# Ledger of designs, part 41: VH-VL binders against q9umr5

Target 1, 268 residues: q9umr5
Amino acid sequence: SYKPVIVVHGLFDSSYSFRHLLEYINETHPGTVVTVLDLFDGRESLRPLWEQVQGFREAVVPIMAKAPQGVHLICYSQGGLVCRALLSVMDDHNVDSFISLSSPQMGQYGDTDYLKWLFPTSMRSNLYRICYSPWGQEFSICNYWHDPHHDDLYLNASSFLALINGERDHPNATVWRKNFLRVGHLVLIGGPDDGVITPWQSSFFGFYDANETVLEMEEQLVYLRDSFGLKTLLARGAIVRCPMAGISHTAWHSNRTLYETCIEPWLS
Short names: E, the ipSAE of ESMFold2; O, the ipSAE of OpenDDE; V2, 0.75 times the mean of E and O plus 0.25 times the DockQ between their complexes.

## First folded at step 1 (VH-VL)

Design n1f (framework fv_nofazinlimab; at its last look DockQ between E and O 0.02; V2 from the best seeds 0.00; counts 0 for: pae E 8.3 > 2, placed apart)
Fold by ESMFold2, look of step 3:
Structure n1f (fold): chain C 268 residues (1-268), chain A 122 residues (1-122), chain B 112 residues (1-112)
Amino acid sequence: as target 1 above (268 residues)
Amino acid sequence: QVQLVQSGAEVKKPGSSVKVSCKASGGTFSSYAISWVRQAPGQGLEYLGYIIPIFGTANYNEKFKGRVTITADKSTSTAYMELSSLRSEDTAVYYCARHPYSSSWYEGFDPWGQGTMVTVSS
Amino acid sequence: DVVMTQSPLSLPVTLGQPASISCRSSQSLVYSDGNTYLNWFQQRPGQSPRRLIYKVSNRDSGVPDRFSGSGSGTDFTLKISRVEAEDVGVYYCMQGTHWPYTFGQGTKLEIK
């Protein structure tokens, strides 16, 4: 029998986007109970990420309670940050596979179509003025905006990403690490042709240094300090990296080859 | 479907101000862009600015920046455009319009308000 | 500001025949995300404008398939394959790439 699967969507997304993924799961793992959470859909995905974490927590608790043998999470784009925060704040989660589908795990430093409306005269190099303000931190994109040229402002102002990454000291760091480390596997999926996640290596915990040179996960301070458990998980063999070229950001959940290669093996 | 209903026509003297309202009903307001566009009699369309009410920050065409104020009240689903120091050249129909600004979601038809005629004459 | 230039400004068309409207921008309309934010609007007599086409070639909901958009960079075209009586009105191109967003001067389509 197969563990239940919980699907968490991304920015400006909804449960309808995952209809093809649901079909793939039904074909390869018949009988699997799959729940696509329909919270903070479309326009509501801009709400603060901590608010989204709380709402998704309320939705996953009864699903996890009905499945004491464990569940799997498939979390897309911004949803991967919501899910990682869930794993940190829930001392009672029973997640086996956390499948992070093209998520900006180390942050985002790139333009998107909605940014031209939000900040029409700003470019990515100037968004720090807005995002690293109390006003900016009330919006989800700014909760994981990571300007490599203003790291001091990021570390001081981030209300979400710097905290869940352990980049800023906070009283919950030890408990959050303990909770996160209860996950069975961390499956990281992404690729160079994504076109939205910038740098695309953020999906694998890579990110820019001050010169916009990408440092990989093992070169990041949060990995080296094991701030929330990445080094421990890698040492256990619990981190799976599944890069795939040729997939645009909106196509990750509708590509059969990606599903069969990167997702299907982890839906025990 | 979403409907945008604007306030009624106004006749104003040069040097005064006008405030036009745009009330949304039957749909989502706060997370969409609400734009203000004007059309002088017999002429084309000109973009004044917009607001995204969830952020509360308006963006203005520089041509109008010292004279236009765009605001929104999320609780009443109403956007406002105020134009000050009116001149005869400001005589126009003023439209509000709602736009989806992300290709990730769309609520069907992009409504424009019915228009508000503002006449500036002495 | 980006100047949007339409031609022709007046377009008399025989009912059932094709119509074509050109729009040229003073700057490339390709945004930093790779998309081109060129829109087409229709304003029927006595009505508010409505969007027909977004991002160069995508028809809005309820727009008949006789309307098509094309172009790239700075040069864009709206085509109507078979003009119907209801198509009478003024057509505007609009760029949404460079703030402030700007419209073309309009093309008045009339049945002759």
Scores: ipSAE 0.012, ipTM 0.517, lowest interface PAE 8.3, mean pLDDT 87
Fold by ESMFold2-Fast, scan of step 1:
Structure n1f (fold): chain C 268 residues (1-268), chain A 122 residues (1-122), chain B 112 residues (1-112)
Amino acid sequence: as target 1 above (268 residues)
Amino acid sequence: QVQLVQSGAEVKKPGSSVKVSCKASGGTFSSYAISWVRQAPGQGLEYLGYIIPIFGTANYNEKFKGRVTITADKSTSTAYMELSSLRSEDTAVYYCARHPYSSSWYEGFDPWGQGTMVTVSS
Amino acid sequence: DVVMTQSPLSLPVTLGQPASISCRSSQSLVYSDGNTYLNWFQQRPGQSPRRLIYKVSNRDSGVPDRFSGSGSGTDFTLKISRVEAEDVGVYYCMQGTHWPYTFGQGTKLEIK
């Protein structure tokens, strides 16, 4: 019947955040096996993203092996970046729908409560000094910090996002691209009232230029060069863009209308 | 203004464990990380690892992996370094040193604790 | 691990004369951000180490102008333009580019 669903949470998050999402799935797709991964919960979500990718990989392998018809991923916020890397590093994933809930796919550049908790005296204009150091790259949030005024530092120092986006060369880039392209559907969800993901268009592979003007996905070098397959996926009709206004960052997994419009259609 | 004060000298037998403390005063304990460095008699400095107290996360030099554990107690503003399966070559002065959260780690290492002599002798 | 090699290991100097310490790394210390994370520490007898220089040539707050750092890639130098009595101690270079962080074996500066 329904393919199993694997849920990956975000920064300072846990499985408890998805109780409403699980209710919605049970109502519309009864019998679906939903596994919410309780790894890197709470403060452990600050561990380097490559470490999180290894841990989540170990957890998803047996789930995928038991479901030869395929699985769906629902990945929230920072979890969407974990799932991006999983799809690239796994030579044998069988993911049908990858549903990205308000994830900073091109990076983050904004003063948020999460950053103020970790770096209380820092402003977004100065965080590049911390994040683009060897010290800063030991924190997950710095792994996707993307300062549009210091793009050269981002490209050279990012140990995670610049590599998975193909913005900096990596020996495994060709294999990562082939693996990622095996996904059935890339469902991108986000909106202007999120309040945390900055710019919110990062959830749709848009991002700031040096003047903080947002350029959409189709104008990004990542897309134009087809670095990890976005252009190929769009040409196949495999990218779904589902923006919705009026939803704050912590509400993407608990809004019924959002679920029915953007998520439910992709949970075969 | 931040000061780091370490526990007193220890004499241990081979195969035992030692736990050294580093108590911070002045400033906010959770606003910085604590590194641990050792110095064997007549030899140079060797980096063991660090802890970020606000997250409770620690990273270790591979040479000591499985033997070293670094922890922190925010309520007492104290970091701890525990080294197990002690050998004679672990005889050294062990230092703690501060890194502020808002600074890049390359600008850290101020202040340092006074050092704790750990002697491993049969 | 990156090996840091200092020369000389013992440096007797006459008061008021210059002193120079060399440090070589087994690998380039240029990080992917273009910065070189080479530091110099001073340890006076009976005291904890204190950092003098960071990122090759930047002097820490409170460190006298007579101390200067230079170098690039794998070869670095710490210079003291006019040695004073309080400069007696052991000097260490340290790399922070590659994990784990490593120190040189130390150079003992003594007054002749």
Scores: ipSAE 0.007, ipTM 0.449, lowest interface PAE 10.5, mean pLDDT 87
Fold by OpenDDE, second read of step 2:
Structure n1f (fold): chain C 268 residues (1-268), chain A 122 residues (1-122), chain B 112 residues (1-112)
Amino acid sequence: as target 1 above (268 residues)
Amino acid sequence: QVQLVQSGAEVKKPGSSVKVSCKASGGTFSSYAISWVRQAPGQGLEYLGYIIPIFGTANYNEKFKGRVTITADKSTSTAYMELSSLRSEDTAVYYCARHPYSSSWYEGFDPWGQGTMVTVSS
Amino acid sequence: DVVMTQSPLSLPVTLGQPASISCRSSQSLVYSDGNTYLNWFQQRPGQSPRRLIYKVSNRDSGVPDRFSGSGSGTDFTLKISRVEAEDVGVYYCMQGTHWPYTFGQGTKLEIK
């Protein structure tokens, strides 16, 4: 039988967004138990990511317990960060494939529709003033805001991304790295036509330097220092990168070709 | 069917304040933002500001120099717009309108309230 | 503030004929996310405004296909392929890119 699949949604998503994905899984892997976690839906997805991690942890623990053979995670957009953190804090997870579906794994530094109403007067270059404030970190979006021009503020104020990345020292860094390394495969999916994840390479742990030049994963300090295990995972062949063009952000979970190419192979 | 019902017409003296209510019915309140737009008689539209009730966060057109206060009561699904230090030029129909804040302008900018006429005269 | 300039301000049209309204912004309406938040509103006599078009060319639900929006940057156009009696009213462009959001002066469409 196929391993259970747990789906974690993104910002402002609902289970309805994954109806096509469920269909695809059912068609190609009949009998697969797929659970789309109905937590922090819609506006609730703006809650602090650590809160979300705790909630999702409570939900996945019993699922994992009933699946001793292991489970697969499909985590979309913001959900990919939630999942990475989840795998970092869980010392007993049994995740085989962690599929990061167009997730800002290395953070976000770009304006989006999601921020426009919340911060109508804020531009990308000024959002650090909000996101790196105490009240700003109460919003999930700010938890992974990564301003390359204000690295000091990011490192000191980011209450989520900087920690799970091991970019800021904390007492759990070693353990989190160990936990995360329990994953069988890390499947990174994203593409240049996403339109939301900025830069789109963030889905592959690429990101801007201080000059807004996009550097690849292997050029990132978190990789070079293996701060949370990327270098180790790559070395053992556990990282799969699946870029695809022509897919907008809201279509990653609904594109059949993408599913067949980037998702399905890892659900066995 | 979601509806926005605004409070009745107001007649105010210069220097006074007016508070217009906008009650939502038939749907979720906290999932949307409420914008306020006014229209002077025979004139165009002017954006006053908006509130995201779930967060209580409001943004104002600075043209009004702090005279506008937008609030929301989630328990009653009602948004309020208060305009202080009223002037004759504040005479207008004031509209509230619902729209998503999650997708900016993707979804409908609807419904609109029926409008509230505020007349400022000595 | 961004100034929205509509032309013409008065638009008499014969039933069944096309109509076109221009809207220009004082600065680019392209937001940092790449979207252009230009909207068109219709206000029929005695009614509340109704959004017809969002992001330059997208019709809201229930909006007839005779309405179309186009443009980019600072120049935008609303077109009505065949004007009907129910189209009488004032049309406003609105920019939602720069705070504060601002409207054009309005174009009054009337039947000749």
Scores: ipSAE 0.268, ipTM 0.694, lowest interface PAE 1.3, mean pLDDT 92
ESMFold2 (binder alone), look of step 3: mean pLDDT 88; pTM 0.883
OpenDDE, look of step 3: ipSAE 0.194; ipTM 0.702

Design n1g (framework fv_nofazinlimab; at its last look DockQ between E and O 0.02; V2 from the best seeds 0.00; counts 0 for: pae E 5.9 > 2, placed apart)
Fold by ESMFold2-Fast, scan of step 1:
Structure n1g (fold): chain C 268 residues (1-268), chain A 123 residues (1-123), chain B 112 residues (1-112)
Amino acid sequence: as target 1 above (268 residues)
Amino acid sequence: QVQLVQSGAEVKKPGSSVKVSCKASGGTFSSYAISWVRQAPGQGLEYLGYIIPIFGTANYNEKFKGRVTITADKSTSTAYMELSSLRSEDTAVYYCARTQYDILTGYSDHDYWGQGTMVTVSS
Amino acid sequence: DVVMTQSPLSLPVTLGQPASISCRSSQSLVYSDGNTYLNWFQQRPGQSPRRLIYKVSNRDSGVPDRFSGSGSGTDFTLKISRVEAEDVGVYYCMQGTHWPYTFGQGTKLEIK
């Protein structure tokens, strides 16, 4: 029998986006119980990420409790950050594979299709003024806005990403690290043709320095300090990196080759 | 209760500009998109654009790009729509409407509209 | 731009009888998130539009249950089960899936 799969969607998204993913899982792992969480759909996806984490936690607890063999998480885009926090705040999670589909794990800095609907002019250089205000931190997109030219503001004002990445101190950091390290596998998926996640290497814990040069995961202070367990997971052999070219942001959950290569092997 | 109150009617000459205001009360002004829609006499509705005041960002229908500018003043909870190079075809009632922050995903259970501002362009 | 076509353009009905308005889009209105952003508005002469229905079939708060929306893809219908005198006005369908957002040409509902 296969472990249950829990799916967490992204910004301005809903369960319908995963219809092809559900079909692929049913074909290769028939009988798998797949729950796509219909919380924070559409406009509600703009709610602060800590509020979303609490709501998803309440939905996930009974599913995990009924699956003593463990569960898998598939978390898309912004949903990958929700899942990062879930794994840290839950003392009793039993997640085997955490599959992150093109999620901005080190943050976002760029004009994207989603941002063009909210910010139709090229305003990435000015978003720090709004996002790092108390006002801006009440919106999910600003919770992971990471301006590499104002890293001091990001570190001081980010109420979510800087804390879960251990980039700023938090009283619960030691417990969050211990909880996160219980995950069986961290499967990171993303690619250069995504067109939304900027830089795309953010899906693999890479990010811009102050000159907008991308530094990969192993060069990040969060990795070097092992702030939430990335270095420990990599040493354990628990991190899987699966980059794929030719896939746009809205296609990660509906590409059969991507599914067979990067997702299917981790759904025991 | 949310209310959108618009400025009074304007009569303008061809080639001039008009600036219509929309003052919000009763709700969170900065957290919602403010849309602008017009209606020529006896005709249907036409979407001009919107602004999201908290981010200071606006988007325009390509038909009006270069002529329309939408702004917001958070201190007075007032949105503005300015239309330049006016032509007789711009004669219409201009409406502001409060939409949800999620312009991509549609509307909340309540959609709030201003009373409309008649702009007449005549020589 | 997406063209929205309504029929009929003029709809005379007898009080208490049902009424139906059709709306057809030139492109599918299913967005990438699986939702269909088709709305219905009512406008009385000299008044601002009022939204009745959002996302095809969801009624706005305060809208009577005699109003219902249905449809999928490119074909949509607004139904009034029993027309009341207060229902007189122009009805517009509107798509919010593709930018720029566009309205149908309107259907005028009149009492016979």
Scores: ipSAE 0.007, ipTM 0.430, lowest interface PAE 9.2, mean pLDDT 87
Fold by ESMFold2, look of step 3:
Structure n1g (fold): chain C 268 residues (1-268), chain A 123 residues (1-123), chain B 112 residues (1-112)
Amino acid sequence: as target 1 above (268 residues)
Amino acid sequence: QVQLVQSGAEVKKPGSSVKVSCKASGGTFSSYAISWVRQAPGQGLEYLGYIIPIFGTANYNEKFKGRVTITADKSTSTAYMELSSLRSEDTAVYYCARTQYDILTGYSDHDYWGQGTMVTVSS
Amino acid sequence: DVVMTQSPLSLPVTLGQPASISCRSSQSLVYSDGNTYLNWFQQRPGQSPRRLIYKVSNRDSGVPDRFSGSGSGTDFTLKISRVEAEDVGVYYCMQGTHWPYTFGQGTKLEIK
């Protein structure tokens, strides 16, 4: 029998978007119980990420309790950040595979066509003025906005990403690291043709330096300091990197080749 | 069915101000950009500015900054454009439009335009 | 500001014949996300404007397939393959890449 699978959606998304993924799982792993969590849909995905983490935690607890041998998480886009926070705050999680499907794990610093209306002359270079304020941090998109040119503001103002990455000292850092390290595998999925996650290497814990040069995961301070367990997981052989070109942001959960290559092997 | 209904025509003296309203119904208001565009008689279209009501921020065409104020009331789904220090060359039809993009979701809908408000500035 | 130049400004067309409207911008309309925010609007006599084409070549739903858009960078074209009586009006290109967003001066399409 296969472990249950819990699916967590992304920004501006809903549970219905995963119908193709559900079909693939049913075809290759028949009998798998798959739950696509129907919380914080559409505009509700803009709620503060800590609020979303609390709500998803409440939904996940009974599913995990009924599956003592463990569960798998498939978490798409913003949902990958929610899931990583869940793994940190839950002392009692039993997640085997955490599958991070094109998630902005080190943050986002990207233009989008809808955000050009907010700051028409300098979108990404100006969004820090909103996001690194108490009002801005009430919106999920600002909870993981990571402006490489205002890193001091990011480190001081981020209510979510800087904390779960261990980029700012906090009293729960040791406990969160211990909880996160209980995961069996961290499966990182993303690619250069995503078009939304910026830099796309954020899905693999890469990110910009101050000159907008992408530094890979192993060059990041959070890795070098092992602040939440990335170095430990890599040394344990628990990190799987599965990059795939040619997939746009909205197509990750509806591409059969991506599923067969990057997801299927981890749904034991 | 989304509709934008604007306030009625106005005749104003030079040096005065005008405030045009734009009430949205039948759809989402606060997360879209609400634009103001004018059309002088027999002329083309010109952007004045826009507001995104959920953030309360307005962006103005520099040509009109200092004379134009764009506001919104989320509770009534109504946007307002006020143009001060009116001149005869401000005589135009003023349109409001809800842009096609929900800035929070990124999903595209149709654009929706108000019926226009004629503002005539004469002595 | 980005200047949008349309040609021709007046376009008399025989019913059933093709029509073509050119639009040039004073600078590239390619945005940092790789998209080109060049739109086409129609304003029928006595009516508010209506979008026909977005991002160069995408028709809005309900727009007849006789309308098509093309172009790149700074040069764009709206084509009507077979002009019908209801196509009478003024057509505007509009750029949404550089604030303030700007319209072309308009092309008045008339049946001759």
Scores: ipSAE 0.051, ipTM 0.527, lowest interface PAE 5.9, mean pLDDT 88
Fold by OpenDDE, second read of step 2:
Formats: structure tokens, C-alpha cells, sequence
Structure n1g (fold): chain C 268 residues (1-268), chain A 123 residues (1-123), chain B 112 residues (1-112)
């Protein structure tokens, strides 16, 4: 039988967005038990990511316990960060494939309609004043706001991304790395036509330097220092990068070609 | 000024579907959520759901899940509400309403409303 | 679902006299962001609902100052200091804190 699949949604999302994905999985892997977690839906997705991590942990623990052979995670957009953190704090998870579906794994720094929805009167260049304040960090979007021009503020104020990345020292860094390395495969999915994740390479752990030049994963300090295990995972052949053009952010979970190419191979 | 203009009145048979449109103008469509609320004749207001066009995500009142579909077209700044398997009790005026979010101040919900669309379900 | 209970359901008022409508929620309407998403709507005969008050006590633009909202937690009040003929209609409270969002039954304000 196929391993159970657990799906975690993104910002302002719900289980309904994954109806096509469920259909695809059912067709290609009949009998698969798919659970789309309806937690922190809609406006609730703005709650602090650590709170979300705890909530989702409570939901996945019993699922994992019933699946001794392992489970697969499909985590979309903001959900990908939730899942990465989840796997970092769980010392007993049994995740085979962690599929990060267009997630801002290295953070977000973009002037998009996405941003205009959350900050209608602000520019990305000014968001550091909000996001790196104590009250700003009470919002999920600020938990992974990564301003390349204010690295000091990011490193000191980011209560989520900087920690799970091991960019700021903390007493759990070693343990979190160990836990995350329990994954069988890390499947990174994203593309240049996403329109929301900025830069889109963030889905592959690429990101801006101080000059807003996009550097690849292998050029990132978190990789070079193997702060949370990326270098180790790559060395063991556990990282899969699946870029795809022509897909907008809201279509990653509903595109059949994308599913067949980037998701399905890792559900066996 | 901000305006929400809805499609015209509909008369439908039981079991059929109806799709009502709501076109927004006078603002930035991408900065808003569009909600749908209905009111049966002589009755109160009932929430159906909302969509956030930027995310393409909709949230539904569980009472209507399975029958209500809310969509949006960003290119035309238009939101749609489709109700299937119509029943006589679905006879109501259907309203769309605008909601804006600002992380600094929170939601400004339902500050503008459409003129309403009367949907009559009769055999 | 959060139940919104308005009282009274019928409110006959003499012109120039004050009016008061109560709205009680079955749960606290304080959201995690610190706001209380309690709205008051006015619906005149044959018209769409119009928001008068948002977040308990904030008046929308164009709303006369004779309208005021107050309250906290689970108890809220809409007051009209001097009722005018144009105030005839149904008034609804609405909570936007807990999904699904819900309305009160409505209070029908009429002139005696």
C-alpha cells in the first residue's frame, strides 16, 4: 500500500484548494490515505508560525503513529516553512518525502499583490520597520520576512526563519538539525512565473544578497555552514530540485503536469 | 468612489444553479476580499463565504459547503457566487461586500456593499 | 457558531427621542490581533445594508455623530441620541472575529 500523504496549506488557504491534488493522487496512487489538515485556515494563517507548528504537530503525530512505514508531506507556500520547522522540532517524525511546494524557504522580500493585500499602504523597503518589531513578529508573514538590506535586524528580530535556518545561535540548533535530517527526501518545487514568492529562487533556498543579486542555495551561508543540514542532505542525494515555468503561485497544487513531474514520483 | 455592481435578478427552477457576479470599481481589486451574504424575504442576513482574489482562496460557511462556489477574475475585477442544487429556501437577495485587510489596523470588513441580486427559486 | 443576540427585536421610537440596541455574543469577540470585530449595519427599506460602526465604536464616513457604538468582550450597544425619520429600518450587529461570521436577528426601528 502507499504511504499516507499529509497536506499543509498556505497563507489564507484551506483544504478546498487541494481538491485537484487529491484527485490526482487518487487516480495515480489509488488507496492512498490523504489528509489535508484544516488548521489555521483563512485569517488564522496569520498567527505566529510557531503556534501553527504546534497545532500542526498535534494533528500529524497520530497520523504518523498509525503509519509505521512512514508518511509523505506536501506543504504549500507558507505551509512549507511550517513543515520544515515541524520536522526540525520533532525528534520522532517518520517523513519519507517532504515536498515543499512553492514555499519561501529562504524568506520573502517582494512588492507583489500579495504584499499589497497585507500591507496596502506600505512598500517592501519599509516593511522592516513593521516586521522586525515585537508586535510585527506576531504575524506569520513577518516570521519569514527577509530584508536583505537590514540583515542585522533580520538576524536579531526574526523569531522564526532565522532560528530554523540556524542563522542565529540558539540552544536547539544541533537537535533541530538532527531531527530535520531524518527526512528521506527533500523535494523543492517552484518556478520563475510564480509571481508571489520573491525571489522565486527562495523556494530552492536561493535569495538576495545585499545588492539584491540572487544567489543559489550552495552560495548561502546556511548551506556553507550546514546550519540545518542542507549540505548534508545534498551530499546524500536527498535533495530534489524541480523547477517549472509557466505556473502561477495559485496553480501549483492544481496543475496536472506539475504533479506528474514533480510530486507523483515521490509518493511511492 | 468605491462601487460594487451586481448582476441582475434571476429566476431559477429547483435543482438548477445560479451564478451571480459582483464587479468592483473605484479601488484596487487585489487589495480586497469579496464576501457574499444573502437575505431571504423578510428575514435576517446570512453569511455564505468570501474569496481573496490575490490568493485565489475562498472560505465557505459549512452550511453551504458543497453547493456554493465563489470565484474571482482579477482581470475584470469581478467576483462570482455560484449556488447549485437550488431549493425554494434559497430564494433571497444575494449581496456582495468588500473587505480590506491591513496588518497595521486589521480588517476593515464589509465597508461597501453591492446593490443586491434577487434570486427566486420556484417550480 | 457564534450566536449574536439582539434586543429588542422591535423598537418603536418617538421622533427626537433616544434609542438603544443591545447585541450580545455567545463568545468573546476579541481577536488575537487585539481588535474586536463587531460591526453595526443599517438597512433602510428596500436598500442594501450600510455599515455604520466598525470595531465596536468607529463611525464610518458620513455617519452622523448621533450614532455611537460601545461595548467590549460579549456585550455591545448601538445608541442613537436623537432618532430622525431617516433612521427607520433594520439594524444588525455582526461579528467578524470567529468563522463563520454571523449576524444578529436584526432590530426593526419604527417611528411611533
Amino acid sequence: as target 1 above (268 residues)
Amino acid sequence: QVQLVQSGAEVKKPGSSVKVSCKASGGTFSSYAISWVRQAPGQGLEYLGYIIPIFGTANYNEKFKGRVTITADKSTSTAYMELSSLRSEDTAVYYCARTQYDILTGYSDHDYWGQGTMVTVSS
Amino acid sequence: DVVMTQSPLSLPVTLGQPASISCRSSQSLVYSDGNTYLNWFQQRPGQSPRRLIYKVSNRDSGVPDRFSGSGSGTDFTLKISRVEAEDVGVYYCMQGTHWPYTFGQGTKLEIK
Scores: ipSAE 0.505, ipTM 0.811, lowest interface PAE 1.3, mean pLDDT 94
ESMFold2 (binder alone), look of step 3: mean pLDDT 91; pTM 0.917
OpenDDE, look of step 3: ipSAE 0.021; ipTM 0.576

